# Designs tried in a protein design chat: VHH binders against Glyoxylate/succinic semialdehyde reductase 2, chloroplastic (GLYR2). Part 1

Every score and structure here is a prediction.

Target 1, 314 residues: Glyoxylate/succinic semialdehyde reductase 2, chloroplastic (GLYR2), of Arabidopsis thaliana (Mouse-ear cress) (f4i907)
Amino acid sequence: LAYRVYSSLQSTTPSTRDELGTVSIGFLGMGIMGSPMAQNLIKAGCDVTVWNRTKSKCDPLVGLGAKYKSSPEEVTATCDLTFAMLADPESAIDVACGKNGAIFGISSGKGYVDVSTVDVASSILISKQIKDTGALFLEAPVSGSKKPAEDGQLIFLTAGDKPLYEKAAPFLDIMGKSKFYLGEVGNGAAMKLVVNMIMGSMMASFAEGILLSQKVGLDPNVLVEVVSQGAINAPMYSLKGPSMIKSVYPTAFPLKHQQKDMRLALGLAESVSQSTPIAAAANELYKVAKSYGLSDEDFSAVIEALKAAKSREA
Positions, changes and structure headers below are counted from each chain's first letter, unless a header gives other numbers; Kabat numbers aren't used for antibody chains.
ipSAE, averaged over its two directions, is called F for ESMFold2-Fast, E for ESMFold2 and O for OpenDDE. V2 adds 0.75 times the mean of E and O to 0.25 times the DockQ between the complexes of E and O.
Where letters were taken out, [cut] stands.
Atom coordinates printed by the task and the answers are left out, and those that the model quotes come from them; centres of patches stay.

## First folded at step 3 (VHH; framework vhh_enristomig)

Design g01 (from b01 with Y102W)
Fold by ESMFold2-Fast, scan of step 3:
Structure g01 (fold): chain B 314 residues (1-314), chain A 123 residues (1-123)
Amino acid sequence: as target 1 above (314 residues)
Amino acid sequence: EVQLLESGGGEVQPGGSLRLSCAASGFTFSDYAISWYRQAPGKQREWVSTIYSGGSTNYAESVKGRFTISRDNAKNTLYLQMSSLRAEDTAVYYCARVEYEWDSSGTYTEDYWGQGTLVTVKP
């Protein structure tokens, strides 16, 4: 199988264009991710109403044919299905449940799909508040950054009400290349934590390999090449290896965010009595890197936690 | 100004071989993964192969063992060596630059495409 699939080139929407056009879509949050996601829905012919805390960020979407409403409450009152893409858990909760929030406009027969990256507890809280109105809830955090959002290549990790997953599926297919239904609310956030825990652990292990290769007199560039051609290859190795060897860490995923995800994953493991000793050890290295002032560098800067202190008199 | 230009397409008999080239300009070629895609008449575009900046390769199952992707960073050129060609390989072949997006899933997207080169396998 090809591990890379373009859903925008290969996918067929399971609903007709007429069916899609009869569903009114709300979209809350016009940031770096939300704006291109909403644009893809508009370009596909959907009836889209947008909101953002900073109104001017809605202007490009209105220019493309979207409607504007001044609050989340007005969006959910007007639309059949509302998506929310917020920067953090506090914003996601405020938009859903706060003053003039989505819960005050939404009602039975409608759906709320939160595509924001939030923690398990926040997703459960939003779900409860939405469902208390009689509406349906789906969490659908995305894997992918700005360019996949622009290209309709996001991966959705969905959980919650299955009937809403089925109704939202055509719109998720417009915005993404893959979608997974993971069961109960909280499972999307949990899946994302488990995957990021693996990512953090593998990067720490890779850093050990680079430094060990250097210390025994091997060329670490050859190590990157050997790893990349073998069964343990990951795209991260080819992407990050050359920069790590040069001790530069241009930020794609901040080290502080990786450490936060390690901490949260360890908490999840503890709640079910699951041992994760490799993640625990990797987390300690991320803490050390933070203590060196590397919080805003790329998470590949974890390699600095493993280097010996330099003598002033060498 | 990023440009990708494919060449080497043509007509070939079943069981034959062709080598496609993609000349890249306007960016640091060695820093990017580059993919081959193809599109047969009336069908959706299909991924064929990717070569990463470090030289690692991946292939679609339909072409494994028959096609070989390679790169020459000094010449800013990507190659696809095709052997044991079948009628089903008839398509326009496209070169595409791969932009890796940060995230835990290893998501990729192609940001620049070539104009394509036609490969026709005729009995």
Scores: ipSAE 0.005, ipTM 0.186, lowest interface PAE 10.5, mean pLDDT 85

Design i02 (from a01 with W103Y Y107W)
Fold by ESMFold2-Fast, scan of step 3:
Structure i02 (fold): chain B 314 residues (1-314), chain A 122 residues (1-122)
Amino acid sequence: as target 1 above (314 residues)
Amino acid sequence: EVQLLESGGGEVQPGGSLRLSCAASGFTFSDYAISWYRQAPGKQREWVSTIYSGGSTNYAESVKGRFTISRDNAKNTLYLQMSSLRAEDTAVYYCAREGYSDYEDSWGMDVWGQGTLVTVKP
C-alpha cells in the first residue's frame, strides 16, 4: 500500500532531479560567489552541507535548509561531492590541504570540485593531494561575476577526472549556463587566466577611452552608448561605464584579484616564451591602482591609475 | 558617510505585530545584500533574514512564516514585517550591510546599524 500512497501522492519530478537529491553535496566558501552558487543548489532540491571561515556567513544557507559543519574535513567526510569556492590560491590550498582540510575527510568514491580561480601549479598541487586519498578531482573555475552566480548563468572551465566531470555535470548545469571539459588538470586554470587577461586588458583600454573622450570635450556617456551599439560591444562596457564615469566602483570582481590574474597570466606567458605586451602594460596600471588603496574596489577602478598618472615633461 | 539607521522597535504583546525599518545612506543601496540580525538578553547575536540585491530572500528557521523582509530601493530602505510575536523574539534588532573581506575570502558584515529594541511582554 506504500506504492499506492507514496507513488500516487508524490510530485512528478524529472528523473535527473530525483537522482540529484540522493547525492550529498558539500560547499566550502560562502563568499560573494560561493553563497549564491550554493543557494541555487539548495533551491534545486540538493542536499547541501556548507562551511565558511566565518560561520555566520553560513546562516542564510542554513535558513534555506542547508546543513553546517565546522571544518572542510567534516564536510568532505559527510558528503559525496564537495565544491570549493575560495578567493585566492593560498586559501584554496589551505582549505583543501591545510589543518582540518578537505584531504583529511575525503576518501575513495568521493569527489572534490575546485571552482576557485587559482594558478596552474596550485591546481596541480590540490589535485595531487586529493587524488592521493583515492578520491577524484576536477578543477572548474568560473567565468562570470556576482549576478551570473545569483542567476545560475556561470560558465565552467573544467579539467581533471572525466568520471567526476560527468557526475558533477548536473550540478554545474544548476549553477551555470555552460561548461567546457578541457582535459588535464591545469587546463581549466590556464583557460581562466587567459580569459581574465583579456578582460583586464579590455577594461584598461576602455578606461583610456573614457578619459580621452572627457579630455577632448566629448560626453563619455555617449561613448558608452556608441561602443554598446557597435561591433566592439561587451556587456561589461554598459555595466561598468556609468559607474566609472561617476568614479564609483561597487565590487563585483575585486581589483586585487584582477591584478593577481594578470600577474599569473604573465607568468604563464613567460613559461612558454609568448609575448603579451598589452597585458604587461595593463598589469602596471592595476599595480598603480593597488598602490592608491583601491585593492578591494571593483577592477574597473583601474581608471584611477590613469587619472593619477604623471605626464613626464622634458 | 556610510550609515544604517534602524527604527520601529517598541513594546508589543504576544501575538502582536511590528514593522522595523532600516534607512541606508552613503552608498548605492541597490548593489548590496542587507541582513537583519538580533541579540536577545544573555545570548549571542543571531542572523534573522537576508535580502539580496536581486530581491531573493532567506530566513532563519525560528522566524519562517512569521517575519517578512523587503526592500524599497527608491527609498534606500529595508523593512522587517514581524507578526505572531513571541516572548523569545525579544531582542535588539540590527540591520547590516554585506561587504567583502579579503582575510575571510568571503562577504562578511562590514556596516552595522545602532539597533532597535523589540520587547514582547504579556
Scores: ipSAE 0.000, ipTM 0.185, lowest interface PAE 11.6, mean pLDDT 85

Design j15 (from d01 with W104F)
Fold by ESMFold2-Fast, scan of step 3:
Structure j15 (fold): chain B 314 residues (1-314), chain A 122 residues (1-122)
Amino acid sequence: as target 1 above (314 residues)
Amino acid sequence: EVQLLESGGGEVQPGGSLRLSCAASGFTFSDYAISWYRQAPGKQREWVSTIYSGGSTNYAESVKGRFTISRDNAKNTLYLQMSSLRAEDTAVYYCARDYSGYDFESYGMDVWGQGTLVTVKP
């Protein structure tokens, strides 16, 4: 009875949460990123239906009040707006366009928001297939690791149908701290590649600095401190520097994924005839580090590629 | 060498308890989410539980309230405390390391252990 009185009183006050509960939300992919993202939507009062290739990964979400469907097709058939968070381009394409995929259940009046990290070509392909059904498409790759996903602090780099961006905005705000609308499909993936290209180049340059400081008799711990107090301060330098000096590389972003992003960014640069010589040089160091078996170490392990370089004979 | 090695499996009676361990080597254990999976005879592999690098945990509905996942970062060891065991819990239990990057498998797993057998029988 107390709940009835409370609910009655609250019904007179406009609530964004009440409005959000009227839109049926699908969520495809219950991995490390997808599961906490879907949990945040459920905790905010959204009506969520989930799917994952391994059904048991959906159990925690169902326990929190989510519904389950056995295929992407069934999820998009029953939901107004479906999010997809998949591990790689092949998985994103398969879930959207493959057997029992999202395109077979989705229709005009509905939306598909792909928050997966995919290449530009894959995003364009998925967009075409979704829009051919009459539905709307938005790419929305995230910046941020699993902890920001758990905390609702992701950054969304969106592109595609503007009306879908507006409709998805409240749900993106539940899962993240900021969102950018970047125009046509492909621009979100392109933005992410450019950012990660800069990040990879910065890490390679920082590694050179650490080794040079050691070679000339300076304390590299003092170098990290000097950098942290100056204009070139970046959180990754303070976080990674001490570990790099000790030659340990706790994995937050695997070196193989950084090298993949370098390769893709160089391909993007080639397609528009833009020179990126710093990124090209950094990419070679990441390839060398991979050859040493460091693919699954943090990308800061790129420093090992420079340790093997021989000085010109004096 | 990156490796996960499970231990602690064995035969137990229904309603009993068992503690599984997973020893990790060759990587910085504290930076990764680590999961337990199981595969029962004649069935597909199913997810059991995950503990994230920050210490938060998730459980499959079938084991919630009966199993507890924990980690000891100083010992590079993952644990699964199993209680109120049922015949349906009979399976080979696997430890698996989740991807910590921006590209993840559907399961998020890139390193698997060899497995440890748990048999629940009267």
Scores: ipSAE 0.000, ipTM 0.171, lowest interface PAE 12.8, mean pLDDT 84

